VH-VL binders against Protein cereblon (ohgt). Designs and how they scored, part 8

Target 1, 230 residues: Protein cereblon (ohgt), of Drosophila ananassae (Fruit fly) (b3m1f2r157to386)
Amino acid sequence: LSRVPGVDYLEHILFPGEVLPFMIDGSLFDDEMPGLDGLIFGVGFPLMQPPEDNPHKLYGVTCQVYEKGESGRQLVFYKSRALQRIVINCDDIQGPPQYIARNPTSKCFSKVKILPEYFLPEPLKCVDMGSMSRFRDIPSMRDKYRRYQLSSTPWPADACQEYAYEEIVERARKKLEIHKIDTMPRCPIQLSFWLVRNLHLTEKMMRLTFLTDSVNTRLQLIGSTLKEES

## First folded at step 22 (VH-VL)

Design j2 (from j1 with light chain S30R)
Fold by ESMFold2, fold request of step 24:
Structure j2 (fold): chain C 230 residues (1-230), chain A 121 residues (1-121), chain B 106 residues (1-106)
Amino acid sequence: as target 1 above (230 residues)
Amino acid sequence: QVQLVQSGAEVKKPGSSVKVSCKASGYTFTSYWMHWVRQAPGQGLEWIGAINPEGGSTRYNQKFKGRATITADKSTSTAYMELSSLRSEDTAVYYCARVETWPEYGYFDYWGQGTLVTVSS
Amino acid sequence: QIQLTQSPSSLSASVGDRVTITCSASQSIRYMYWYQQKPGKAPKAWIYAASSLQSGVPSRFSGSGSGTDYTLTISSLQPEDFATYYCQQYNYYPLTFGGGTKVEIK
């Protein structure tokens, strides 16, 4: 949970649910995962400016290898899937991080803090969404979704706020090709990340949507970029 | 080892239909979208459509909607593309290609060997 | 539909030359992909997500770009690099390809 065997740099922000293909020196993973899928490693975003409160932090995601391809001589091809947002204290990094796109040749280790995902389901109106079956193949997302279900409390009416994520979904449908809509997730947490991946947000907005722990706030930030001005 | 094996070449008359098969092996068939792309002789690549075998959802290039039908049989791990009302301009090599299951990527990491369909009178 | 304009449509170069292929999208996209196709064969995935190389792709290949403008570069052309290269976008359906760049070695 608190330690990952590898930490690499990525030049852009990667959101939970995205696939990260890469090649690396074969010695970085095979010792820790002897010929099997499932290795979890960290990827940090050194070009993303951290919050003012945390200027010495490196933000990133955990990734899990789910496919190991045919390998060339020294380089091994992998496909991984981003799972959870993380933050790393730069002082905890052991070894020199390398950019994953430049075929890392060394191991880096660090303690990581897994960032939470908060959602207040009662204030938002429910809207029909795409198939959720694809997320059943990502156990950590199922566990987080299940934990959310178990930890949910009945909201008293006084604590509720109106969150219009159904409006955000409808605005997104107007910008997306009709044929993409069937893959839109029903889970608000997954939806918030899916929208960022499928809408062409500015780098600043991608940073803001990555940094918030509140799914409601993330959806509202996305909605602000979808509002059409005339 | 991922492999996509397509049915053999076909010669068809204008106005008829063709159904090309693509049998997948070496991976979980229902975890990936299957796409169809064609290439006329001496020409570039043209996307026809796709299917998600898990739920049967399909996508079509508007150019082919109404003429193309894409199906999948998950019990045999086989995808099919049927093109009706064939015209001489439909003469092409037809490829199946695998895409990542999340998000819907247009990235084709494995391709079938291709099926030549010739439409002539 | 997102149109991809690939340039040049063909080129002829000597072994050891630096070759640059460009792909321009009609609107901003997040991911560009590149394929290599040799005569009589299916295309092969070559560069993922603008800049990541597939297993077995020589390090002389590189990809870069963002927004509307993307490039594929061969730093030192080799005889085995004779092929047609296609760019491809993932942003909206229908998925579209560039017109291709045929690389011929003199």
Scores: ipSAE 0.000, ipTM 0.453, lowest interface PAE 16.0, mean pLDDT 74
Fold by ESMFold2, fold request of step 24:
Structure j2 (fold): chain C 230 residues (1-230), chain A 121 residues (1-121), chain B 106 residues (1-106)
Amino acid sequence: as target 1 above (230 residues)
Amino acid sequence: QVQLVQSGAEVKKPGSSVKVSCKASGYTFTSYWMHWVRQAPGQGLEWIGAINPEGGSTRYNQKFKGRATITADKSTSTAYMELSSLRSEDTAVYYCARVETWPEYGYFDYWGQGTLVTVSS
Amino acid sequence: QIQLTQSPSSLSASVGDRVTITCSASQSIRYMYWYQQKPGKAPKAWIYAASSLQSGVPSRFSGSGSGTDYTLTISSLQPEDFATYYCQQYNYYPLTFGGGTKVEIK
């Protein structure tokens, strides 16, 4: 678990790769935090219903600030990018969390658990069993599991393999023919988040795709949505 | 600070072409789409098209198909919009505007100052 | 093509008034964006992602809505708020704008 120097609430689900623009009260800056350039912070989704086996968990993402915009008199504008899915035990939150859209005025800290992004080497047909716990006890997988769990950025290169996901890619291209299809990632992990971002999924489907640690399962869920809009 | 500086006003005759430039500074030019929007006198905003400077991929409003050409020069961080076969109704202020590369945040967060193109004989 | 119907096309209001501008899309979209434009100037990003205020936008502005129906509200109109406001969608090409709402001094 690592400690994130900033946990705020967001009214909707944000997926890794999405941009989160926000304003923050400049009075929060001091000699320990003179600005937010490069800061990695957590954003929790209090309106997303947690899984039944984790009732006191707050799900969210880490975000990293990458741009400072034009500032107002007391408010400073930043852009951040979501990096990794996280889960927060609500008991670990120190300070009052605030909605990031309301221009937070106080610091809030918490320990977070970075969720893994597991991609099975098999074709997508083998995605219905995705518990990461079974791989934690397999010696050959421990380094990969640990790296995904502890890494903030970037996506590991050995997990970004091009597989023949022609069915999913072709359906996405047909649906997105009027969009930026030429930016579609080849990495399955990045592709799964890119598709959620670029398709107009229901809130139910966004929750299901967010909560899944299996990239293969996430892609199957997304694929089912593409059939409905034909 | 992000800044988009456009070329100066132009007066053109019907049937000619105009090429408007937009020089970007204060950010990584290839990380954002550049869009072109125009506004005829007394009218609203109309989207012309866009370019992704990284790969040169373009999108056009069908209304301008065959007349508009959008290009970018990565070495100078400059986008261009050329409109051919000009008509009097093409008289407008032409804006460049930056957009995030993620579609769900596809708003024009920074705009150029505008370039007035007047088409008259 | 997504048609954005903005209403009213113009309005007259006094300083201190509450003003509401609506924007309706011809089909469901994820987020609406809003711009303020003063005469002779480029539009400024004002509200992004339906409800988030851009840098330097006063807190008297708010945005709301989802699906097809979106609003921009000014809780207590100030002299610097007299301008034209445009809504915009980015979900589908071609990108489209509302017709604008001109907020004028009464």
Scores: ipSAE 0.005, ipTM 0.538, lowest interface PAE 10.2, mean pLDDT 76
Fold by ESMFold2, look of step 22:
Structure j2 (fold): chain C 230 residues (1-230), chain A 121 residues (1-121), chain B 106 residues (1-106)
Amino acid sequence: as target 1 above (230 residues)
Amino acid sequence: QVQLVQSGAEVKKPGSSVKVSCKASGYTFTSYWMHWVRQAPGQGLEWIGAINPEGGSTRYNQKFKGRATITADKSTSTAYMELSSLRSEDTAVYYCARVETWPEYGYFDYWGQGTLVTVSS
Amino acid sequence: QIQLTQSPSSLSASVGDRVTITCSASQSIRYMYWYQQKPGKAPKAWIYAASSLQSGVPSRFSGSGSGTDYTLTISSLQPEDFATYYCQQYNYYPLTFGGGTKVEIK
């Protein structure tokens, strides 16, 4: 759990890596930003449907301010970049959250939980369990053998073949303007978020891809949209 | 605050080369593409090319036929533009400019002060 | 490459006048960007994403348009608005600028 010194609302989904420009009363940030960088705050998406298992949850991202400007006498213009997906328990929010586009006038704090990102670069191939199978009959070693067995299970070949990572990238490149391809991230985690935004997916698909912790699954969802429109 | 500070004015003979520097400060140098734009006396703006300092990827306006070379030094947060085989028509003020490119933007949000390069025979 | 045709190339108007500068692209683009340049100075970012004002730009400036046709408007011209204004596109390389519009105060 992390404590974020500012939590505001945003009326749309923001993905890690996106820039969030905003204007705010400069006194809200001055004490917490001793340089021009480093301040981390949270942005929640109140219009995004909460998970069924906990309707008091608010999904969002952390953002880090990387640039400060001047746009008015009291309001200060900032640029920030989204870093990590988060979930906020609404009961943890201290202070009245405001929409960041409406120039927040007060501080709001909350504890947040950072959501994980899982990526397996290539489907695992079958591994011969023979050298490890002798541990399954020893009670103290059974847990170790089970973990090894699970880690050695191959991916389903038919699911991986149709939406292989390289195929998804190739199909995306065909739909993108050539100057955007120069900005395409190399990191699969960053790429998955970048593709959602730059391919102009539906809001339903953006919500689904935001809620997915598996980068592999997120890329498969993106790939399915490319096949349908080709 | 963001600053782009360029090297001083230069006077060159035709056929020589010039290398203009652009020192960036007040932001994360590798997070933005650096572009080069020139302006001949009494004329408009002309894009030369760009570099992504993170990986060194470059783009060039083909009008310069490979005469322009754009580089960046991450350790000093400095971009460079070298123009070879100078001609009198290369007399211009050369600007570096930062581009905000994520994902809905593509504009020069900060500019250097400009470097006058005069090519005289 | 995308040609940007800016009109007029120059204009002269009185303080308080409403002035309009147009920029037409040879093909559809996503957003037009605008810069102000005063004599002897570097250009400054002025309007981004067709209609959004850069930090520090007075509210008398506005931008509009989509597709191929874009405008920059000054609702009540002030003496400090004397400058040349350029439009710019970032849809395709090479990046291109309009020819500029020089605004003179009578």
Scores: ipSAE 0.000, ipTM 0.510, lowest interface PAE 12.2, mean pLDDT 77
Fold by OpenDDE, look of step 22:
Structure j2 (fold): chain C 230 residues (1-230), chain A 121 residues (1-121), chain B 106 residues (1-106)
Amino acid sequence: as target 1 above (230 residues)
Amino acid sequence: QVQLVQSGAEVKKPGSSVKVSCKASGYTFTSYWMHWVRQAPGQGLEWIGAINPEGGSTRYNQKFKGRATITADKSTSTAYMELSSLRSEDTAVYYCARVETWPEYGYFDYWGQGTLVTVSS
Amino acid sequence: QIQLTQSPSSLSASVGDRVTITCSASQSIRYMYWYQQKPGKAPKAWIYAASSLQSGVPSRFSGSGSGTDYTLTISSLQPEDFATYYCQQYNYYPLTFGGGTKVEIK
């Protein structure tokens, strides 16, 4: 558990890697932070329905300030970016949390739990195929190669498929190529959030992906949306 | 002071290509994406594409169907937008504008002065 | 792509008037921005993140909204405010702008 200053509300789900620009009273952070560079605060999503088993929890993200400016209203402009998913016990909130855009002078604090990011490498990629590796990129031998891989692992085929996300990446690439977006993060964790930020997901899907701690499962969820649109 | 200075007006024939430059100063060039936006006479704004000068990654509006090419030279802090197979409909003022590199979601806080490209036979 | 519809496309107002411009998105977006443009000039960043004023923007300007509906308001129109205003979304590619709202002097 970490105490995070400046917990505030956002009306939409923010994923790690997204920007949260806002105007606030500069005094809000001055007493709790040694400096603005690298300053971390929290944002919660009150409109995201918590799981039934956690009715008193608020989901959110930690955010890091990376740029400061001033406006003509004597407010301070902060550019921040989301870092990690968090869960907040509402009972731990001190002060009145407010929507950032509506109440730029409000200040509150809370203890938060950083949600884990579970990732399991694709089992088939961890298998040394030996001499069979030469068939990996031969179209006519692809199926045979795959079958051999499957037989070489103690993992069930369905489990191997569950943790595979290469196909998802390819589907995403195809979808985004029309915009000449051909680069995406290699890190599975970053990729999962990048995909959410760049795809038109439903609110329901955004909630599901946000609440999913397994990166593999999150990618599969995102992948399912790509299939539906094809 | 942040400044984006664009190249001068161009007059081009249909079918030709135009390359507009945007020289950045007053900030770290690689810390911001450079976007290109155009505006036809008396019309609204249309996004063309963008480049991350740090890695060279680009994004394009599909409307241009590969006719637009955006590049950047870090050594000179200059971004370029080339539009090929020009048509009369491409007559517009072309703007460069910056956005922070990461995270990407932001706004065009500074703009170039614009470059008029006229396409006429 | 996200369609942004501004209303009205043009309006005539007098100095001192309250002016409200709306921008409606074809779907819910997280990031809306506003720009001011005067004739023969490049657009200027005006409002970012729906409600935050760019440095140098007078306090008579304000922005609000969420989801699909956003507004720019001028509480008391001044002579220097006659211009065209554009909304813009940075939620999805391709980036898109509203059609613009021209604020003219009555």
Scores: ipSAE 0.000, ipTM 0.481, lowest interface PAE 13.6, mean pLDDT 84

Design j2 (from j1 with light chain S30R)
Fold by OpenDDE, fold request of step 24:
Structure j2 (fold): chain C 230 residues (1-230), chain A 121 residues (1-121), chain B 106 residues (1-106)
Amino acid sequence: as target 1 above (230 residues)
Amino acid sequence: QVQLVQSGAEVKKPGSSVKVSCKASGYTFTSYWMHWVRQAPGQGLEWIGAINPEGGSTRYNQKFKGRATITADKSTSTAYMELSSLRSEDTAVYYCARVETWPEYGYFDYWGQGTLVTVSS
Amino acid sequence: QIQLTQSPSSLSASVGDRVTITCSASQSIRYMYWYQQKPGKAPKAWIYAASSLQSGVPSRFSGSGSGTDYTLTISSLQPEDFATYYCQQYNYYPLTFGGGTKVEIK
């Protein structure tokens, strides 16, 4: 558990990698801190329903101030990036959490737990295909290639599928092609969050993906939405 | 001071093409996306597309079905929007507008003065 | 694409009046922005991130909202506020604008 010097509410879910400007009063942060740049604070999502096994927990993200904006006003705007998913025990919150935009002077703090990002490499990609690799990108040989891969690993087919996300990437690429979006993160962790931000996902799916610690599973969830649209 | 200066008004015939320029100054050209938005007379705003001058990545409104081409020249800090197969409905004021790279979902903080493109037979 | 419906399309008001403009999205969005446009001029950034005022925007302006419903409010209309206001979403491509709300002098 890490102590976060400030915790505020947000009405919508932020995913790591998202950047938002916040109206933040400098008084929200301790004077002992060397500066606001790089400061990490917590943002909770009170409207996001916790899992059933965690009814008294508040989920959110850590945000880091990376730039101070000039508003020309008494209140200063800070640009912040969401970094990591967190869970907060509500009992650990000291002070009254408030919506950042509504109450820029409200100060609270809490211990937070950083949620892990579990990623397992695709089992089939770990298989040395040898001379069969030449068939990987040949459409007519794709099925044979895959069958060979599956036979070359002791992992169950279902497990192999669970960890695979290449097809999801392709489907996403096709969907976004109409918008000429041709860049996609290669890192699976980043990709999972990037996809959520760029695809038309339901709130339910956003919640599910956010609450999923397994990156592989998260990608599969996202992938399932792509199938439904096709 | 951030400035976006666009090329002058154009009068075009249907079926022709128009290329509007937007010269940026007062900031690092490659650090911001350049978007194009148009506004037909007496109507609202319509997003055309955007380019990241740094890498050349582009995004388009599919409504234009490939008629719009957005480019950027880093050496001159100039962005271009070319619209082909012009129609009367393309008559509008075309704006370039800057969007900060971070956040990814930014807003049009600075706009060009606009370029009137008139398409008439 | 995300449709943004502004209400009203136009309104007449007097100096000192409270003015409220709404923008309704066809689906839930997180990134809403507002622009002010005067005749013959380019739009100007006005409110970003739903509730943050652009530099130079008077404090009489405010923005609020979440999900599908967003609002721009002028607490006390001033002569320089007569303009057309547009909401814009940057949640999904293609980017879209509301139809605009023209604030006219009564």
Scores: ipSAE 0.000, ipTM 0.482, lowest interface PAE 13.1, mean pLDDT 85
Fold by OpenDDE, fold request of step 24:
Structure j2 (fold): chain C 230 residues (1-230), chain A 121 residues (1-121), chain B 106 residues (1-106)
Amino acid sequence: as target 1 above (230 residues)
Amino acid sequence: QVQLVQSGAEVKKPGSSVKVSCKASGYTFTSYWMHWVRQAPGQGLEWIGAINPEGGSTRYNQKFKGRATITADKSTSTAYMELSSLRSEDTAVYYCARVETWPEYGYFDYWGQGTLVTVSS
Amino acid sequence: QIQLTQSPSSLSASVGDRVTITCSASQSIRYMYWYQQKPGKAPKAWIYAASSLQSGVPSRFSGSGSGTDYTLTISSLQPEDFATYYCQQYNYYPLTFGGGTKVEIK
């Protein structure tokens, strides 16, 4: 998305996958106008440190409207979902900045840069362990198995650790089971954002994870918070 | 009319801390960033940092290496700048100044009268 | 950080003279501002957005420039114009000021 309409602002960080509800006066839309369903708009975070220390840029996310509901008093309730992390250039905003909920029909557009999501598979998973693979899923043999794998590959141990996130998932699962949460995304990108939303992270950690383009690093950061609590 | 009124002059010893206040009036306090700028005797202007009173977001000049703390009290429309571990080089007139937030980060359109902070043994 | 270099650091002029002050940035910027400061007083906003005069500023003042080079001009110097002028950028943190130009009476 090189351009997104309707720049809105939040005082808190919204992560991809989160829902952003809003209400609009139904009188603003003619019955003949296409609904807001599917509309993508930008949301900026003015309270965050700006990209490259440029006060004329904002971090933010793209949001897409996916549900419409009717509420009483001529207000229409919409749900949107955050999709991607972005950088908004305020100098490129065409039209007055305004909250989408207040003026959904206003034509405000801005050029945005989509931030990358870097993910690399775990190197150790690419190594054929042969007959030793039988010990992979045995809890009592996990450490020994891992040591064996590390000795069988030229990859540095620190690199292998950085790309591994299965243990993090397990720790997160244990922490969240008490809250009756037992399902997690399988996609590492989605998982990283999902964990941020469902774990009680400090504001500092939330900001740090938001600013991290590497999914592997993001997961490791999140994992570090789990170790401290155990 | 817009007014920024700062606290009085301070004399401090090295190693101590000073907290300067800036009371705003005549405008919506939360609609503008409050910046702090200092000026050593006979020298130019140096930016210290800023705060958005609405959300409490702050910006700092890294030169101060965490010695500067800027806060704001919305209930009293007052901004504060605290500088710790004072040195003789911190002797200066300290100014608060407001800046508009949108559509572009603006300029220091109004300034406080300044607060002289003298650091001496 | 962005460095702003003003030239000259000081100048002496007579009433009625044309005065030109320059501000050079270490890199290209878009948001340049000018302030006037008199001894013992706080700076006053003077020119914003490189060329727009603050309310109350006489029309004999003008600002121009783009990229790395900006200029403040006084077409005919008046007695009340003797002061120090500072340029300031709001492109990047940390915000920075020029070293100032003191306009003195000859």
Scores: ipSAE 0.073, ipTM 0.642, lowest interface PAE 3.0, mean pLDDT 86

